# VH-VL binders against q0atu2, part 246

Target 1, 119 residues: q0atu2
Amino acid sequence: MLDKKARIRTSREYRNVFEKGKRLSGRFLIIYYVENALDNNRFGFITNKKIGMAVIRNRIKRQLRAIVREYQGQVKNKHDIVLVARAGIGKSSFEGMEKDYIAIMKKAGLFARNANKID
Below, E stands for the ipSAE of ESMFold2; O stands for the ipSAE of OpenDDE; V2 stands for 0.75 times the mean of E and O plus 0.25 times the DockQ between their complexes.

## First folded at step 11 (VH-VL)

Design z13 (framework fv_daclizumab)
Fold by ESMFold2-Fast, scan of step 11:
Structure z13 (fold): chain C 119 residues (1-119), chain A 119 residues (1-119), chain B 106 residues (1-106)
Amino acid sequence: as target 1 above (119 residues)
Amino acid sequence: QVQLVQSGAEVKKPGSSVKVSCKASGYTFTSNYMHWVRQAPGQGLEWIGYISPSTGYTRYNQKFKDKATITADESTNTAYMELSSLRSEDTAVYYCARTDEWYGYMDVWGQGTLVTVSS
Amino acid sequence: DIQMTQSPSTLSASVGDRVTITCSASSSIGYMHWYQQKPGKAPKLLIYDASYLESGVPARFSGSGSGTEFTLTISSLQPDDFATYYCQQYDSYPLTFGQGTKVEVK
């Protein structure tokens, strides 16, 4: 589970990331991201009915939170980042989602080691 | 039933302004974004901008920055687009269209409002 | 701005034909949609996220592509399909549409 302070919680905070942030698309994910005025990163997660039933959407959110938690130490500090699951994500594996997350974060310049393309 | 109903056709003189309305029903107005798109006779679609009814945030196509003003009235579930300093080149059908927030596809459109600019 | 260019601009076809419409982006994009517009009507969402069919859209429609080249295919054209089709990128602002492809009766 992500620490409470590392989570985007309110609709207003989500809207701020969408409205003022940059957008970048991966294979299964779209990210919206913006620098914040805090001392930490915050993450949000969006799914819609086009992905599948509630049980599938809940599994996807749980898996994305686990991925984000695992790699949080590599993310450049002071960002609000929203992960939006694309329609095809329901057919992806955990490994597939993880690889897409790493690739899109590197492309966005949000991973500290992205220039070297290493872990 | 989700629907967007626009105001009726307008005939305007060059140099005047026009304000087109778009009334939403069948969904929570503040949960979606409202876009404006125009189509000149026999031409394609051109994006003008959008508004978040929830936050009042607007984003414009730079081509329209000095010309279009988009507003929303949450009490009446109505979005507006005002176009100033009208020229003959502004003759077009103007559409409002909602997006499903994060995914950016325009899933419901108004019927269109014909604005004719002539002297 | 990202320019979206459709090919062909006009296509004459008969019922039962396989119709293919191409959309080319001036730079690589990761996210786009297709709309159908019939004369005198507002556009309707047809395909979202390049390849996914909107609810209520017949299975004869399909989309594919990535990067700079995207394709809309109608496997067996029906009378209801004579319309203008528009691609739209949702990768960056301003949002841009292709110029449209009109599918008309041969």
Scores: ipSAE 0.749, ipTM 0.902, lowest interface PAE 1.3, mean pLDDT 91
Fold by OpenDDE, second read of step 12:
Structure z13 (fold): chain C 119 residues (1-119), chain A 119 residues (1-119), chain B 106 residues (1-106)
Amino acid sequence: as target 1 above (119 residues)
Amino acid sequence: QVQLVQSGAEVKKPGSSVKVSCKASGYTFTSNYMHWVRQAPGQGLEWIGYISPSTGYTRYNQKFKDKATITADESTNTAYMELSSLRSEDTAVYYCARTDEWYGYMDVWGQGTLVTVSS
Amino acid sequence: DIQMTQSPSTLSASVGDRVTITCSASSSIGYMHWYQQKPGKAPKLLIYDASYLESGVPARFSGSGSGTEFTLTISSLQPDDFATYYCQQYDSYPLTFGQGTKVEVK
């Protein structure tokens, strides 16, 4: 589980990312990201009913949180990042999801220069 | 039932302005973006812009930045689009359509409003 | 701006025919949707995110593609399917539509 301070929690915080941030689409994920005024990163996760039943949505969120947590230390600081699950994510393996996350984060240039676990 | 109901057809003189309304019902108005799309007679669809009713945030197609003004009234669940300095080229059916903040599919459309500009 | 080009612009077909419409994007896109529009009516969402059917859409409709090439397929054309179809990208602003493909009776 991500630390409380590492989570986007309020609707206002989410809206800020969506309205002011940049957007990139991966195969299974869309990321919205914007610089924040903090010393830490915050992550948000969005799923909707088109992904599947609540059990599926909760599984996806749990998997995404695990992925984010795994690479958290390698992400550039001072960013709010929202991960939006695309419709096809329910058909993806954990590894596929992780690969997509890494790819899209690389494309966004959000990994630190000294990151070693993203190759 | 989710629906968008637009104001009636308008006939305007060149140089005048028109304000088209789009009333939403059957869902939480502030939970979705409201887009405006036009379609000239016999032509395709052209995106004008959208508003986030919850925040008032707007995004415009640069082509229409000086032509269209999009607003929303939460108290009446109504979105508006005002067209200024009307020309014959502005003659078209104008649609409102809702999207979510994530995927951008327009799943609900208004019935359209014909705006005719003629001398 | 990302230009969306549909092919063909007009398609004449008969009931029961397999119909394929293509949409080419000038740049690689992540999100593409398909709409159906009948004369005098608003567009109707058919397929979202390239390949997912909107609720209530018949299973004879399908979508595929990625990157710059997308397709809409009607496996067996029905009388109710004669209409104009539009692709739309939501990858970057401004949002853009294809010019449309009119499917008419042969």
Scores: ipSAE 0.548, ipTM 0.879, lowest interface PAE 1.1, mean pLDDT 94

Design z14 (framework fv_daclizumab)
Fold by ESMFold2-Fast, scan of step 11:
Structure z14 (fold): chain C 119 residues (1-119), chain A 119 residues (1-119), chain B 106 residues (1-106)
Amino acid sequence: as target 1 above (119 residues)
Amino acid sequence: QVQLVQSGAEVKKPGSSVKVSCKASGYTFTSNYMHWVRQAPGQGLEWIGYIDPSTGYTRYNQKFKDKATITADESTNTAYMELSSLRSEDTAVYYCARTDEWYGYMDVWGQGTLVTVSS
Amino acid sequence: DIQMTQSPSTLSASVGDRVTITCSASSSIGYMHWYQQKPGKAPKLLIYDASYLESGVPARFSGSGSGTEFTLTISSLQPDDFATYYCQQYDSYPLTFGQGTKVEVK
């Protein structure tokens, strides 16, 4: 689970990312991202009914949170990032989602290279 | 049920001020932004601003920054908009409307308050 | 500011007609919504995020589009649909509405 301080929780914070942020699309994911004035990164997650039933949407959200948590140490500090799941993500494997996330984060220039990973 | 009930019609002289109320019921007042929108007779919709009742944070259309002041009272679940230095051009129906948490659409509207500015 | 321009400004139609209203944004936007307003009434949300039908809105209403061009369609116009329709962007502040399209009886 992501720590509370690393989550975008309020509608105003989501809207700020959509309003001021940049957009980049992957195969299964779209990210919206903007630099923040905090000392940490925050993540938001959106899964729409077009993806499928609540069981599928809840699975996708849980899996995306797990992926983001695993790679949060590689994300450049001071960004608010919203992940929007595209139609078709319900057909992807966990690995497929993870690969797409890494690809779009690298393309956005949001991944820092780590010589040392956090244990 | 979710409702927004506005105060009654006002007739004001040029140079005076008016304060319109918008009482919310049927939902958690602090969970949604409250927007104000005006409509001059026979004209379209014009966005004035919003308040986040949970923080008191306001944002205004710059056109209205010197005209409108938006406030909220959590204890009574009521939002207010005060218009100052009224001119005949301020004659309009003023609406309050709540937005959803994620998309910023206005799903519940007050019935409108007609403010007439005449001598 | 993002300008939202609707076409046409006025449209004459008969019951049963297919009605199409267009909304053009001055720059690419992520979010936009459609509202219906009847004389003497507050606007009512019809479609949010360009294509999602609001709960309780009849299935004859649909929305499509992305970027700068958006369309509202009424597949078979009913008497209850004679009204003014507004598009609204929610990409940046200030929020802006189109000028409105009045759908009136032919």
Scores: ipSAE 0.000, ipTM 0.541, lowest interface PAE 15.7, mean pLDDT 85

Design z15 (framework fv_daclizumab)
Fold by ESMFold2-Fast, scan of step 11:
Structure z15 (fold): chain C 119 residues (1-119), chain A 119 residues (1-119), chain B 106 residues (1-106)
Amino acid sequence: as target 1 above (119 residues)
Amino acid sequence: QVQLVQSGAEVKKPGSSVKVSCKASGYTFTSNYMHWVRQAPGQGLEWIGYIYPSTGYTRYNQKFKDKATITADESTNTAYMELSSLRSEDTAVYYCARTDEWYGYMDVWGQGTLVTVSS
Amino acid sequence: DIQMTQSPSTLSASVGDRVTITCSASSSIGYMHWYQQKPGKAPKLLIYDASYLESGVPARFSGSGSGTEFTLTISSLQPDDFATYYCQQYDSYPLTFGQGTKVEVK
């Protein structure tokens, strides 16, 4: 699980990322990201009903949090990042989501070049 | 086309270790996860773990975490699994299998390596 | 961990029969696959994501189901179909397989 301080929780904070942030699309994920002043990364997760039933959406959200947590040490500090699941994510494996996350974060310049997973 | 070729059968004494290889060809080795699965004589299939060769990231079934070590060598397109502190109950056929790039189904399997542990 | 239970464990059938194998998950899952294994051989993917037929697999094989209950059907059993069949979930780690269903000659 991610610490509370590493989560975007309020509607106001989500709106800030959407309005001021940059957007990149992957295979299954869209990220919106903006630099923050907190010296901590914060993550938000959006899974809408186009993905499927609540049980599927909740599973995707939990798996995305697990992926983000595993790789948090490789993400450049000082960013608010919102992950929006695309409709097709309901067909992906954990591996597929992880691969897409790594690819899109590298493309955004948010991942260290020689970064390893969290110990 | 796409092939996975494993090393030959091994006969080992209790307490020893063994390293099984899985040579990949016909696809981009770093684009797919490589899994290891075992099958004891007359029994079903058990998932051991995987490696994502692009990052070196590994995940293990908890019951094998202290038994198996999975590695990959990108320069030779080869995945390895080392089993330590062998016991008679480790006697099994060990398979490597790749998953597809995005969805997590094991579409190509190695031919299997029989590891026999006996005195 | 998610437990996958197949029914029946053994099935006796004749060429031309319709064969149905079921797979039950201990928790609701979104993703599962079916594999076929013949003696002395590696498993072979038959059906992925519950209902999609893998390339090169005969059309007599089909899969259905969602949530906790999944079914593999062989519409008209052929001699090459006498084998053991395994379901597998890929919803969460660790990945788990059913115990297998052996389809034997009657």
Scores: ipSAE 0.022, ipTM 0.684, lowest interface PAE 6.5, mean pLDDT 87

Design z16 (framework fv_daclizumab; at its last look DockQ between E and O 0.84; V2 from the best seeds 0.74)
Fold by ESMFold2, look of step 13:
Structure z16 (fold): chain C 119 residues (1-119), chain A 119 residues (1-119), chain B 106 residues (1-106)
Amino acid sequence: as target 1 above (119 residues)
Amino acid sequence: QVQLVQSGAEVKKPGSSVKVSCKASGYTFTSNYMHWVRQAPGQGLEWIGYINPETGYTRYNQKFKDKATITADESTNTAYMELSSLRSEDTAVYYCARTDEWYGYMDVWGQGTLVTVSS
Amino acid sequence: DIQMTQSPSTLSASVGDRVTITCSASSSIGYMHWYQQKPGKAPKLLIYDASYLESGVPARFSGSGSGTEFTLTISSLQPDDFATYYCQQYDSYPLTFGQGTKVEVK
């Protein structure tokens, strides 16, 4: 779903976003984000066992990756962004996750200024 | 069995230092951050700081930045907190608690270490 | 710093009573937890993310709220529930706890 270069890959890369980044909570998601030294964005995804069984967690990660892929062209470059699934996300629809993502990314100022269709 | 076992109670004189240990077992030590929390006699809980045991990165409550030093030793699965220049107001129970850094609930706590500072 | 203010500080109740504890944040927060502490014991995670029960927590406990106002409710108080309760925000640093609410025998 995402190109290899658009993925946060290592524990250290993830934890850099946590330690150095900003944090915003949405209804189903929390995002952490920080500027990187690259010319592209990278995305990471976090679930935990309180969300559900592995099948449920894998489905949620796939859904979140699909949402990110859909809107990635609208995201300001040079950011590492980690999406963290909240405990209530398993009861959300794909559309609910998508709306939450759009809202939280707008609040973070991470959509490009000329991205009108996303609004 | 996930467990955090802290070192025993200590009685210290003003101006001295103390180093409290917190030994982790039953999980991968570097998979979680370790926090320290104090509770003065009859009082509430106060966050001191955390450590990323993978890298040694720390974050402190500004109130404790010059008082507490948090470290970790991966080889022994042990976190430490050193308190310097002890004063009577440092008398408290000190807890270690692990977190998943992304979610921040402290799901496992050590039993607490009473540090008493008296003339 | 985000201040978490609990009310009441002490609550006297009888077995079977409905108990409500409130936690007020000094500014809007998106993520918070509740802990229970018995005398001489470490705190224990009770409710995470405002409303989700930790494993092994009885169904008589519930949590709700958003923004600046959060509540912990015990629908029918049991002897095991006499304890001190703390809310904790995980929205910004420093992490802060409420001052605690002691639930004691009337």
Scores: ipSAE 0.845, ipTM 0.923, lowest interface PAE 0.6, mean pLDDT 92
Fold by OpenDDE, second read of step 12:
Structure z16 (fold): chain C 119 residues (1-119), chain A 119 residues (1-119), chain B 106 residues (1-106)
Amino acid sequence: as target 1 above (119 residues)
Amino acid sequence: QVQLVQSGAEVKKPGSSVKVSCKASGYTFTSNYMHWVRQAPGQGLEWIGYINPETGYTRYNQKFKDKATITADESTNTAYMELSSLRSEDTAVYYCARTDEWYGYMDVWGQGTLVTVSS
Amino acid sequence: DIQMTQSPSTLSASVGDRVTITCSASSSIGYMHWYQQKPGKAPKLLIYDASYLESGVPARFSGSGSGTEFTLTISSLQPDDFATYYCQQYDSYPLTFGQGTKVEVK
């Protein structure tokens, strides 16, 4: 589980990312990202009913949190990043989600230069 | 029932301004972005911009940055688009459209408002 | 700006025909959305995220594609399907639509 300080928690924090940040779309994910004034990154996660029932949505969130946690140390600091799950993610494997996350984060240039295990 | 109801057709002289309204009902007005799209006679669809009614944040197509002003009134669940310095080229049907949260689906459309600019 | 080009611009078909419309993006994007518009009416959302049917849309409609190439397919054209269809991207601003494909009676 992500540390409390590594999570976007308030509606205002989410709105700030959506309005002031950049947006990139992947196959299964849309990311919104903006520089913050902190020394750490914060992550948020958005799902809606088009993905599936609550059980599915919660599963997706858990999987995305696991992926984010796995690569957290390789992400450039001082960013708020919101992951929005697209409709197709419900049918995706964990590996597929991970691959999409890596791809979109690379495209965004959010991985640090010293990033190691990045496919 | 979710619906968007726009104001009636307008006939304007060149150089004048027009303000089109879009009243939302059947859902929480502040929960979705409200987009504006135009369609010239016999032509395709052009995105003008959107507003987040919750915060008032707007984003415009650069093509329309000096032409359109988008606002929203939460108290009346109404979005507005004002067109200034009207020219014949501004003659079109203008639509408001709600997006499905952050995904970019325009799932609900107003009936459209014809704005005719003629001398 | 991301440009979307639909093919064909006009399509003549008969009831019962299989109809395929293509949308090509100038750069790689996630998924396309598809709308149907009839004369004098507002566009109607048909398909979102390339392949998912909006609620109430008949199963004869389907979508596919990825990267720069996307397709909308009507498996068996019905009288109610004669209309103009538009693709749309939401991957980057400004949002853009294809020029439209008019499906008319042969």
Scores: ipSAE 0.609, ipTM 0.891, lowest interface PAE 0.9, mean pLDDT 93
Fold by ESMFold2-Fast, scan of step 11:
Structure z16 (fold): chain C 119 residues (1-119), chain A 119 residues (1-119), chain B 106 residues (1-106)
Amino acid sequence: as target 1 above (119 residues)
Amino acid sequence: QVQLVQSGAEVKKPGSSVKVSCKASGYTFTSNYMHWVRQAPGQGLEWIGYINPETGYTRYNQKFKDKATITADESTNTAYMELSSLRSEDTAVYYCARTDEWYGYMDVWGQGTLVTVSS
Amino acid sequence: DIQMTQSPSTLSASVGDRVTITCSASSSIGYMHWYQQKPGKAPKLLIYDASYLESGVPARFSGSGSGTEFTLTISSLQPDDFATYYCQQYDSYPLTFGQGTKVEVK
């Protein structure tokens, strides 16, 4: 699970990222991101009914949180980042979501060029 | 039943102002962004701007910055758009439309308000 | 601003025809939608995220594409489908629509 401090909690905080942030689209994910005035990163997760029923949406959110947690040490500090799941994400494997996340974070300049899991 | 109901048609003189309303029902008004789109007779769709009803934050198409002012009243679940310094070129049907801001599709539209500018 | 250009602007077709409408973006975009509009009515969301059908939209409608080229296809045109179709990008501000493609009776 992500620490409470690493979570975007309120509607206002989410919408601040949307309104002031930059956007980058991947295959299964869209990220919105903005530098914050805190000493840590915060993450948010957005799904909608078009992905599937609640059980599917909850599975996707759990998998995305696990991916974010695994790579949290690679993310440049002081950012609020919202992950938005695209309609097609339900057809993706865990590995597919993970690869997409790494690719978009690198392209956004939020990861080191060689950021990866240690074997 | 999610609905957006707009105010009735207006006939205005050049140089005057008009304020169009869009009353939301069947959903939580502050949960979605409200956009305004215009369509001149026989022409296509043109985006004017949006409002976050929760905070009053607005974003405008630069073309309409000096023409349109978008506001929202949470107590009545109503969005407004005021058009100033009306010219004949502002004759159009004006639509309000609801979006999920993260996905940006306009899934529910008002019926439209015809604004005619005639001397 | 990202310009969305539709082709053709007007299309004459018969019931049962396969209809293809193209939307070209002036720069690469990641996210776009299609709307249908009938005379005197507000637009209706038809396809979201380039390829997914909105609830209640018949399966004869499909969307595809990425980057700068997007296509809306109606596999077997029905009388209810004579309308104007608009693409819309949701990649950057200002939001922009194509000029519209009018599908009319041949």
Scores: ipSAE 0.808, ipTM 0.913, lowest interface PAE 0.7, mean pLDDT 92
ESMFold2 (binder alone), look of step 13: mean pLDDT 93; pTM 0.953
OpenDDE, look of step 13: ipSAE 0.553; ipTM 0.883

